# Ledger of designs, part 12: VH-VL binders against Chromatin structure-remodeling complex subunit rsc4 (rsc4)

Target 1, 111 residues: Chromatin structure-remodeling complex subunit rsc4 (rsc4), of Schizosaccharomyces pombe (q09948r6to116)
Amino acid sequence: HNAPFDKTKFDEVLEALVGLKDNEGNPFDDIFEELPSKRYFPDYYQIIQKPICYKMMRNKAKTGKYLSMGDFYDDIRLMVSNAQTYNMPGSLVYECSVLIANTANSLESKD
Key: E = the ipSAE of ESMFold2; O = the ipSAE of OpenDDE; V2 = 0.75 times the mean of E and O plus 0.25 times the DockQ between their complexes.

## First folded at step 7 (VH-VL)

Design a2 (from u1 with heavy chain S106Y; framework fv_ecleralimab; at its last look DockQ between E and O 0.31; V2 from the best seeds 0.00; counts 0 for: pae E 4.1 > 2)
Fold by OpenDDE, look of step 7:
Structure a2 (fold): chain C 111 residues (1-111), chain A 124 residues (1-124), chain B 107 residues (1-107)
Amino acid sequence: as target 1 above (111 residues)
Amino acid sequence: EVQLVESGGGLVKPGGSLRLSCAASGFTFSKAWMHWVRQAPGKGLEWVGHIKSKTSGGTTDYAAPVKGRFTISRDDSKNTLYLQMNSLKTEDTAVYYCTTHYRYGYGSYWFDPWGQGTLVTVSS
Amino acid sequence: SYELTQPLSVSVALGQTARITCSGDNIGSKNVHWYQQKPGQAPVLVIYYDSNRPSGIPERFSGSNSGNTATLTISRAQAGDEADYYCQVWDSSTAVVFGGGTKLTVL
């Protein structure tokens, strides 16, 4: 929550989220690693005002932009919100975002 | 501009081996999932296999007809995709295309762009 | 294994609308992609994710997918539209699946 940023904890949490599996038991792979392509999804950036992805989070962690673990979890919430805004319920990305949200909430509560 | 250029095709006898290459440019190859798709003369498109990006585990999968005989690999430092074909059969005769994909939605992916292909002819 | 079925051929008069179907079990629950292939050329993506057009593809090309049938619609057909068209999906058990292809003839 208001605890100072912990790089080790960050890595552990991120690893846990990246390592999640979908309802069919398949890994998410790199679905959330990078932002959607502007070539294929130009409207994404018209709809989503604050794009965020794991790569960006790692960069923020690396460059000291996170002052607390809460800052990181806020970005996770933003990513989930973006995913659920652009993707339809029932889609792979949407369902994965739900799992991310639940897992992140669980992990944050233990911090 | 994204470009894929296949090479290595040619004439080979049944039971022989051949290695195809696909030179990629114009995009971050190391992050791309790469596929091979073939087309026998006068026939339709047939998926051969894929290799995921390193960040996605770098794993491979193959169509049933080529499983155990074909191997897909990649050299990210050279932006090159490979298809090692062993124990070739006459029915492997086809134009072989390399392609990359984008995935979205329900886990599906489409292919864009495609190389111009390289012809492999297996004949006695 | 999952299979996609396309008609072998479709004919359309110049300036008219062509419709190419792709049938599969509950294909409406999948995402369908379409490729155009002209003689001696590599396939070209014309529709992705059921109904989206890549940059450079004319608005004359559209796609729909529901139930057991996906459809590629080509309005105001031009001579240059004469080609083979393939539908494609991803299936968890079969991986990448292509339809048999449809030859479109423009009369």
Scores: ipSAE 0.180, ipTM 0.753, lowest interface PAE 2.0, mean pLDDT 91
Fold by ESMFold2, look of step 7:
Structure a2 (fold): chain C 111 residues (1-111), chain A 124 residues (1-124), chain B 107 residues (1-107)
Amino acid sequence: as target 1 above (111 residues)
Amino acid sequence: EVQLVESGGGLVKPGGSLRLSCAASGFTFSKAWMHWVRQAPGKGLEWVGHIKSKTSGGTTDYAAPVKGRFTISRDDSKNTLYLQMNSLKTEDTAVYYCTTHYRYGYGSYWFDPWGQGTLVTVSS
Amino acid sequence: SYELTQPLSVSVALGQTARITCSGDNIGSKNVHWYQQKPGQAPVLVIYYDSNRPSGIPERFSGSNSGNTATLTISRAQAGDEADYYCQVWDSSTAVVFGGGTKLTVL
């Protein structure tokens, strides 16, 4: 997606993603807000070469690092791919990443 | 560096009130569920209660011995957790710890880090 | 209400292996976390999810959980291991529960 970066659209998409709930109605935005703890998951950083989380996306938007909406959606896809690489299918984190991907894809197609 | 620093402990008479604070840094406080755990002198650890993140509803839950007397609140703009303790009893004498849990790995939860605690003494 | 039971004390000779138990009905269906507490200090997490060590915890600390018993094992016990040890569970089916604590003495 080559559309120019739009801070209002960025905020709308991110708010939709952080508002997601799992099948039990529980929010899970905290899981993706910061990178996994190096204290508990040091092997994450051996496996995942390009870590990304919501906090980093907010910082990139704030500092003008996104040139297009496609660059932002690429970071969402990267975050989802990271979650699905590190975690087993059926796990909480994996399944939450599927919800993020479906929502982001739907929002991108409407742009 | 994640830090939790409790304050506000002291000596108070039975029936009195006291407010504890916990200053947090080094993590996204607004996304965390925050807990109080206490330890009476020479005794074990006892969970007091928690407050959920705002996005999880911001609700509180308490252990039976303190329900109705203690109130947990948070101020996300100041990264601060509070415990309002009313109608204090001698049985409430304890070191009060602030702690949080890490949620990655859903299905079971542990507490890390812990503050160093603040002593509350309830006596005549 | 779910209850965890620990022995009040355990003694171990310097350099030997200590085992601290945490008993509960079907505790093997839960995940057990362990804390070390030295006098005048806050608890420190030493084992999480039955058998995992956070960074900075020596390999001589290990854990297991099956049936009705979880066990914290400390190999090659050192004087610095003298502390109180607590087990803890919390999942969607139970409230937060701590064991009563075990005082480890290294002789």
Scores: ipSAE 0.183, ipTM 0.757, lowest interface PAE 4.1, mean pLDDT 91
ESMFold2 (binder alone), look of step 7: mean pLDDT 93; pTM 0.944

Design a3 (from u1 with heavy chain H101R S106Y, light chain S29D N31Y; framework fv_ecleralimab; at its last look DockQ between E and O 0.08; V2 from the best seeds 0.00; counts 0 for: pae O 6.7 > 2, placed apart)
Fold by OpenDDE, look of step 7:
Structure a3 (fold): chain C 111 residues (1-111), chain A 124 residues (1-124), chain B 107 residues (1-107)
Amino acid sequence: as target 1 above (111 residues)
Amino acid sequence: EVQLVESGGGLVKPGGSLRLSCAASGFTFSKAWMHWVRQAPGKGLEWVGHIKSKTSGGTTDYAAPVKGRFTISRDDSKNTLYLQMNSLKTEDTAVYYCTTRYRYGYGSYWFDPWGQGTLVTVSS
Amino acid sequence: SYELTQPLSVSVALGQTARITCSGDNIGDKYVHWYQQKPGQAPVLVIYYDSNRPSGIPERFSGSNSGNTATLTISRAQAGDEADYYCQVWDSSTAVVFGGGTKLTVL
């Protein structure tokens, strides 16, 4: 994506992703809002080299770290990749990450 | 249905070698982190080692008692996990289970399901 | 190395509540998982992440974890609950650690 970063567009995309629901109709944004606790998931940070979450993305947007919308979508892809690395296919988190990926791809294609 | 089926157990003399196999089905094996856990007769469960998925680096780790003697490997094209056991000792006598971490949620260093195990007897 | 300690045996009367403890240094800071094993069978996960039940596990099974002790509670004990129970954690220094197991007898 060569388009410059657009804060309004970022907010719209993020809202769409955060608003996703699982197969049971439940929201799951809490899974990706923050990084896993180091206390309860110490192995996460041994496995995942580039942790990323929605909170961090918001901070990057706020502080001007995104130069393009593509940069933001790359972080979404990273988040999805991390989730699918740490969690097994068929797991709740994995399936949620698939929904995020598909939605993000759809939104990016429309930009 | 997720299934794990161990094989290759048997009687072996001290100092001998044996290779166990675990045939997996019902899930994406290539994405699974696989573990071996053993249980000596009348004793408790003891973790042997693990191998991570290729996407997670494919690295292995072993319990101290078997480190340097046992090797865990996998063939994702065959959905098979292996445990190569060298320099076997009498204390290695146990039922050996293959297992994978529970597929739901983060963390996942708990195990579900388990195979039925294969018995390895090391005796003179 | 990290270690988990369980009582060797626990007895419970039919229909009563059994409690099996698992002790470890600051185990409350870890997630504890529990397995049931009946004679001649493979272990079965009954609790994960301290208090969560896998599908198919009765609500009679519950777990808690705080301080230095995790507890598996089996309410309304049934004859079929007679088994060995193992607690388990992951530790960065020791990797996967099992307790010694507790034999539950239903009287």
Scores: ipSAE 0.015, ipTM 0.681, lowest interface PAE 6.7, mean pLDDT 89
Fold by ESMFold2, look of step 7:
Structure a3 (fold): chain C 111 residues (1-111), chain A 124 residues (1-124), chain B 107 residues (1-107)
Amino acid sequence: as target 1 above (111 residues)
Amino acid sequence: EVQLVESGGGLVKPGGSLRLSCAASGFTFSKAWMHWVRQAPGKGLEWVGHIKSKTSGGTTDYAAPVKGRFTISRDDSKNTLYLQMNSLKTEDTAVYYCTTRYRYGYGSYWFDPWGQGTLVTVSS
Amino acid sequence: SYELTQPLSVSVALGQTARITCSGDNIGDKYVHWYQQKPGQAPVLVIYYDSNRPSGIPERFSGSNSGNTATLTISRAQAGDEADYYCQVWDSSTAVVFGGGTKLTVL
């Protein structure tokens, strides 16, 4: 997963993740676009040491912080791990993160 | 800082039209579902309608009293929400707020933040 | 359509506890949010998910929800707590539902 960073591939992967829908057919990209609000979820930041979201991934791509595609996929895995650490299995956010993980793993296996 | 600022309110005669704007900043507007809520003088809060994000299909939904007369639209390049109000009636007189939902947890929705509101007066 | 009912007004003596109710069929199966509105101002969220406070809301504000009634509780009522209070839920058939509002008067 040491392939050099490719902005076109980054955009393709992120578009696929953003397009995912839950089991009711609802898009859920908004949940992962920004970090959970400290106003409503202050304990999130006591539990989660390395917060990450799609907005931050876009900024890292734009500013040259991803040196490889593996670095990007590592951020996706981090986001999934954070969601599964903070949320209970069976909850909306937890189950959405499972869909993200399955899709990202499938896309990475093609690289 | 997240901000919503409404504008375009004023006095209009019954049967007339008016267009409201809501300027947004401090969040990813293109991913937000945007809502209009109104409040007649001395009355309670009444939901008017919403527009979904583009990734959610960009569709609109309206409360029964305004369906067919009001149109919600958005311009993601300008971070601006619009409410086109046609065939206005005196009962449409209200302060109109723009707001957005916050979504996390069990899928319930609350509104934060709210704009300051803009007054629409419909009278002959 | 799903409806919420609130008393028109509630009075409380300064320093005492006020309780504002919000009634609806099986409201205990929903998440209830509460807004405070002072004259000439936009609503401000004071309770979300039945019982949680956003940052900046005093601990004197609390909420509960069970059965057919949700309750906003304001302990040690202050003059600055005088306002209109609205409950709100999301309902799958009706979308957004607000209660009619309760005017709290601190005596």
Scores: ipSAE 0.090, ipTM 0.718, lowest interface PAE 5.2, mean pLDDT 90
ESMFold2 (binder alone), look of step 7: mean pLDDT 91; pTM 0.934

Design a4 (framework fv_ecleralimab; at its last look DockQ between E and O 0.39; V2 from the best seeds 0.00; counts 0 for: pae E 5.5 > 2)
Fold by OpenDDE, look of step 7:
Structure a4 (fold): chain C 111 residues (1-111), chain A 123 residues (1-123), chain B 107 residues (1-107)
Amino acid sequence: as target 1 above (111 residues)
Amino acid sequence: EVQLVESGGGLVKPGGSLRLSCAASGFTFSKAWMHWVRQAPGKGLEWVGHIKSKTSGGTTDYAAPVKGRFTISRDDSKNTLYLQMNSLKTEDTAVYYCTTHYRYGYGYWFDPWGQGTLVTVSS
Amino acid sequence: SYELTQPLSVSVALGQTARITCSGDNIGDKYVHWYQQKPGQAPVLVIYYDSKRPSGIPERFSGSNSGNTATLTISRAQAGDEADYYCQVWDSSTAVVFGGGTKLTVL
């Protein structure tokens, strides 16, 4: 989308994504809030070339790095892609990423 | 670097009260589930309780031996975890550790651990 | 309540392989984590998710879990490996459960 970046819309979309629940009824935004720990995932950064997380997105929004809402959705897609690249299908993180992707696509289509 | 620093330990008489604090840094504290684990002198590790993140409901759970006497709380604005201990017993004597709950899938582990603070309950 | 059982002590000669067991009902269906604790220090995570090793932990440390027994294996034992080792699981009914701990002595 070529619509200019809207901080209010950004917050609404991010809130919707953060508010998602897994199959156990638990939130899972903490999984995507920060980048994977090098302590637990030492090979992550060898596999994933462009790490991204919610914290980084918030910082980009705050510092005016997003020029359009599309830029933000691109980062969401990147985050989902990273998750599905590193994690096996059927895993918790993979399934959570699918929920994020579906929700983000739905929201973007309404913009 | 993730750091956890416990404080507030000391000597207290049976029936007394004490509040421990755990100062957290190096991670998004408000998103973390936090736990207390204790270790009596010369004994093993014993889970005390946990508090979930606010987005996870902020609920708490406790081990049977401390239920009704201990209360876990948090102040996310201060990146601090608390353990309010009331009606203390001699068997509560232990080093108390705060630790971060790392969750992935259906398994939870703890890392890192603070250095602990000693609570001694004695008449 | 769910319980984990560990041997009280295990001895190993320097350079040899130590094995510390953790027994629990159908523990193989759970993820087991292991902690090392040296005297006067806080526990340190050495194995998580049965067999995964945190960065910074030597390759000499490995883990396995099947049936009713999880095992922490320490190959090429060094003097610095002398410590207490605890297994741990999460159980939906009892929350966090620790084993009783095993004292490893390096001879």
Scores: ipSAE 0.341, ipTM 0.810, lowest interface PAE 1.3, mean pLDDT 92
Fold by ESMFold2, look of step 7:
Structure a4 (fold): chain C 111 residues (1-111), chain A 123 residues (1-123), chain B 107 residues (1-107)
Amino acid sequence: as target 1 above (111 residues)
Amino acid sequence: EVQLVESGGGLVKPGGSLRLSCAASGFTFSKAWMHWVRQAPGKGLEWVGHIKSKTSGGTTDYAAPVKGRFTISRDDSKNTLYLQMNSLKTEDTAVYYCTTHYRYGYGYWFDPWGQGTLVTVSS
Amino acid sequence: SYELTQPLSVSVALGQTARITCSGDNIGDKYVHWYQQKPGQAPVLVIYYDSKRPSGIPERFSGSNSGNTATLTISRAQAGDEADYYCQVWDSSTAVVFGGGTKLTVL
């Protein structure tokens, strides 16, 4: 099992992730804050089986649904995998998800 | 239902000031990036500037012709976007639209648009 | 700064196919969006992300983007398609850029 869920550490990790910037210095947290619009991207929901976004992670933390830090990091990995499944390599969303993955992996390994 | 309603347009003399408002409803305004786009009578669309959501840094950016004269601000408690226009010129005469973008990668498109408010700068 | 060029006007016979171009340096590396504006009305999104349609926009509207040219295609043109059409991109140096607009006349 992984370390027990720690709300303070959750907040620190999520703050680090939402603070990330792309290679031009632009924030991109808004892309991952909510699920892609069903109005504009209905095919996303045919392709992606388990959608997840930062807003859902915050709600799970607030309502006690994470039992461990590993459960939280698994949701981050799921979000990254979803982005890399729906988007082509080299696209902005795909490459931003790589940065999220690298940062999250680095933070997890420091535990 | 997403709605944007502009107000505050009117007649103003060159060198004057005017403040426009845009009332938003039907979406989470505090998470949206908000934009102003203008259209001179009989002319095309011209981007004026934007303000990011607070979570994206809350910063503004402006088109060159208005930089230093116009200020975009927001009040998330009132779901309201503002455009403060100072040192107005006759070239600023236009219908001013507020709009929001949906961002996905470099795909920044505008939907929905408000109905616009007319600003006339004339002596 | 980045600029987009559209023809001033395009004419199409009723029932035929109209093509409205939007030219820009390496525009194929960007995502192009298209707006329809009828007299006295606000713009309405008709194509986004080069080729996607919002709900409520008929499949007669399609888009493509490659090289230096993006194209809005309106097949089986109807009288109600008569409007001004604008293309738009985002550019890192200029931010939001609109084309100058094209008046579509349905004959």
Scores: ipSAE 0.080, ipTM 0.671, lowest interface PAE 5.5, mean pLDDT 90
ESMFold2 (binder alone), look of step 7: mean pLDDT 92; pTM 0.934

Design a5 (framework fv_ecleralimab; at its last look DockQ between E and O 0.69; V2 from the best seeds 0.00; counts 0 for: pae O 6.5 > 2)
Fold by ESMFold2, look of step 7:
Structure a5 (fold): chain C 111 residues (1-111), chain A 122 residues (1-122), chain B 107 residues (1-107)
Amino acid sequence: as target 1 above (111 residues)
Amino acid sequence: EVQLVESGGGLVKPGGSLRLSCAASGFTFSKAWMHWVRQAPGKGLEWVGHIKSKTSGGTTDYAAPVKGRFTISRDDSKNTLYLQMNSLKTEDTAVYYCTTHYRYGYYWFDPWGQGTLVTVSS
Amino acid sequence: SYELTQPLSVSVALGQTARITCSGDNIGDKYVHWYQQKPGQAPVLVIYYDSKRPSGIPERFSGSNSGNTATLTISRAQAGDEADYYCQVWDSSTAVVFGGGTKLTVL
């Protein structure tokens, strides 16, 4: 939706996502903090047209690039879609992205 | 240049203890998960265990044959990985390698250290 | 615990194609990595993520993975390819699993 960007709400949502843990209790935020290594995954950048990660979202928030909360949630959806496009279903990264999507969708519906 | 250099190997009697070190350089050690892999003479590679980065919880996991006897630790300020080996057995005789992996997806090991030999014999 | 099986040895004539298999239950659901180890040396990564090559590994090294079998293929085998080769996966129940290794002999 088009609600104006709110830095406090951004921080709350991102903190919730970064705090997620898998079924074994392992944090997985570091997987999504930075983009995949170009050394090991150069083809990622041929397959994925609009790479995005948490570090980039923080920078966009800091520099005023988000005009609405919807723009921020769109970046989360983009990050999830990228993960699910590049990685096979059932893989670690894919399944972690499902947890992110479910949490983000729940938080967005409550705004 | 990324380098991993193991040290501390030597001859130890069964039941003894030994501490291995792995000095790391050329990458951000504090973000890496670090592993020990061993190879008995004339045999294959066997994973020993790992320690996660602090960001990933800093916890350890071990292969069954060494669980309870070996302890992995790290000192991020010195870029150094450690393996404390207690209650050593003759079957622990091996070259011990330290290695690391990239954490995106399913993990592979690159680079590897040169290894340090541990000999457990009476 | 998850296990990987490799043949103990494989022979190939100079200039021919070698294929080294790595068998495991539903290994096609995993990503397979391959290491080369020459006598007295540390292992070296030659294939990762089933089929990707690190910088410096010649294109004649390739990998595939489907069903219950992953395969390392070395085309135009050279004397310098003579080595032990290990497959490896990450498994949630066992953590890191290596195959037993395959000695490649170039004739």
Scores: ipSAE 0.120, ipTM 0.710, lowest interface PAE 5.0, mean pLDDT 89
Fold by OpenDDE, look of step 7:
Structure a5 (fold): chain C 111 residues (1-111), chain A 122 residues (1-122), chain B 107 residues (1-107)
Amino acid sequence: as target 1 above (111 residues)
Amino acid sequence: EVQLVESGGGLVKPGGSLRLSCAASGFTFSKAWMHWVRQAPGKGLEWVGHIKSKTSGGTTDYAAPVKGRFTISRDDSKNTLYLQMNSLKTEDTAVYYCTTHYRYGYYWFDPWGQGTLVTVSS
Amino acid sequence: SYELTQPLSVSVALGQTARITCSGDNIGDKYVHWYQQKPGQAPVLVIYYDSKRPSGIPERFSGSNSGNTATLTISRAQAGDEADYYCQVWDSSTAVVFGGGTKLTVL
């Protein structure tokens, strides 16, 4: 997407993604808020070369690292890709990542 | 270092009440889903209930044997988990553990507190 | 309600391999976690997500899960491995479910 970065739009999109619920009807933003623990997932960082999470995205937004909305959506795609790379299909994280991807694609198309 | 320390256990008569506490440290308590698990003397582990984080709705769920009698709550400002036990029965006698889990799919528990003993006896 | 079944006890000779099973309907479709508990102590996570080891757990501990049976394998058994072992799953209808536990004796 070639639209310039819009902080208001960023917040709206992020709110929509964070507001998603899993198949159990529960929020799952906490799964993607921070990177996986090195204690419990030491191999994560051997497998995933470009870790990204919501906290990092917020920081990039605050510090002007996003020049376009496309830059932000690219990070969402990266996060989804990472989740689907490390987690098995059918797992909670994988299914949540699918919801994020679908929602993000829908929102981006409307921008 | 992540630590969980239970307290409040003791001797109580059937029909009585008791409140257990679990003091947490070494992690962001407010983001953690917390659980109670009990173990009767010489028996296996039995899940009691959980409370989700505020961001996850802060809802609770309980095992059938304790539903309606036990209440789980939390004070995030104090990093403390609670278990209010009412209408206690002899079969509630157990060591009660507080524990937390990571949810990246199905839940596992780590770490565990050392537990606090509750004895229900006439 | 969902149930997990474990043998009451398993014996292993020192230095040999112990296998503790956990049976449940289509348990292979679930993730199984394992806990070690020594007398007078709290449980300790030894395997999560069927086969993953937490930091600090020896590589002698491994896990597998398929069909209706999950298995905790302890190779090169040591005296210190003598303990109770519990399998555990999450079930959407019953929440957290533990097996009955298995007492491992090291001979």
Scores: ipSAE 0.018, ipTM 0.681, lowest interface PAE 6.5, mean pLDDT 90
ESMFold2 (binder alone), look of step 7: mean pLDDT 92; pTM 0.936

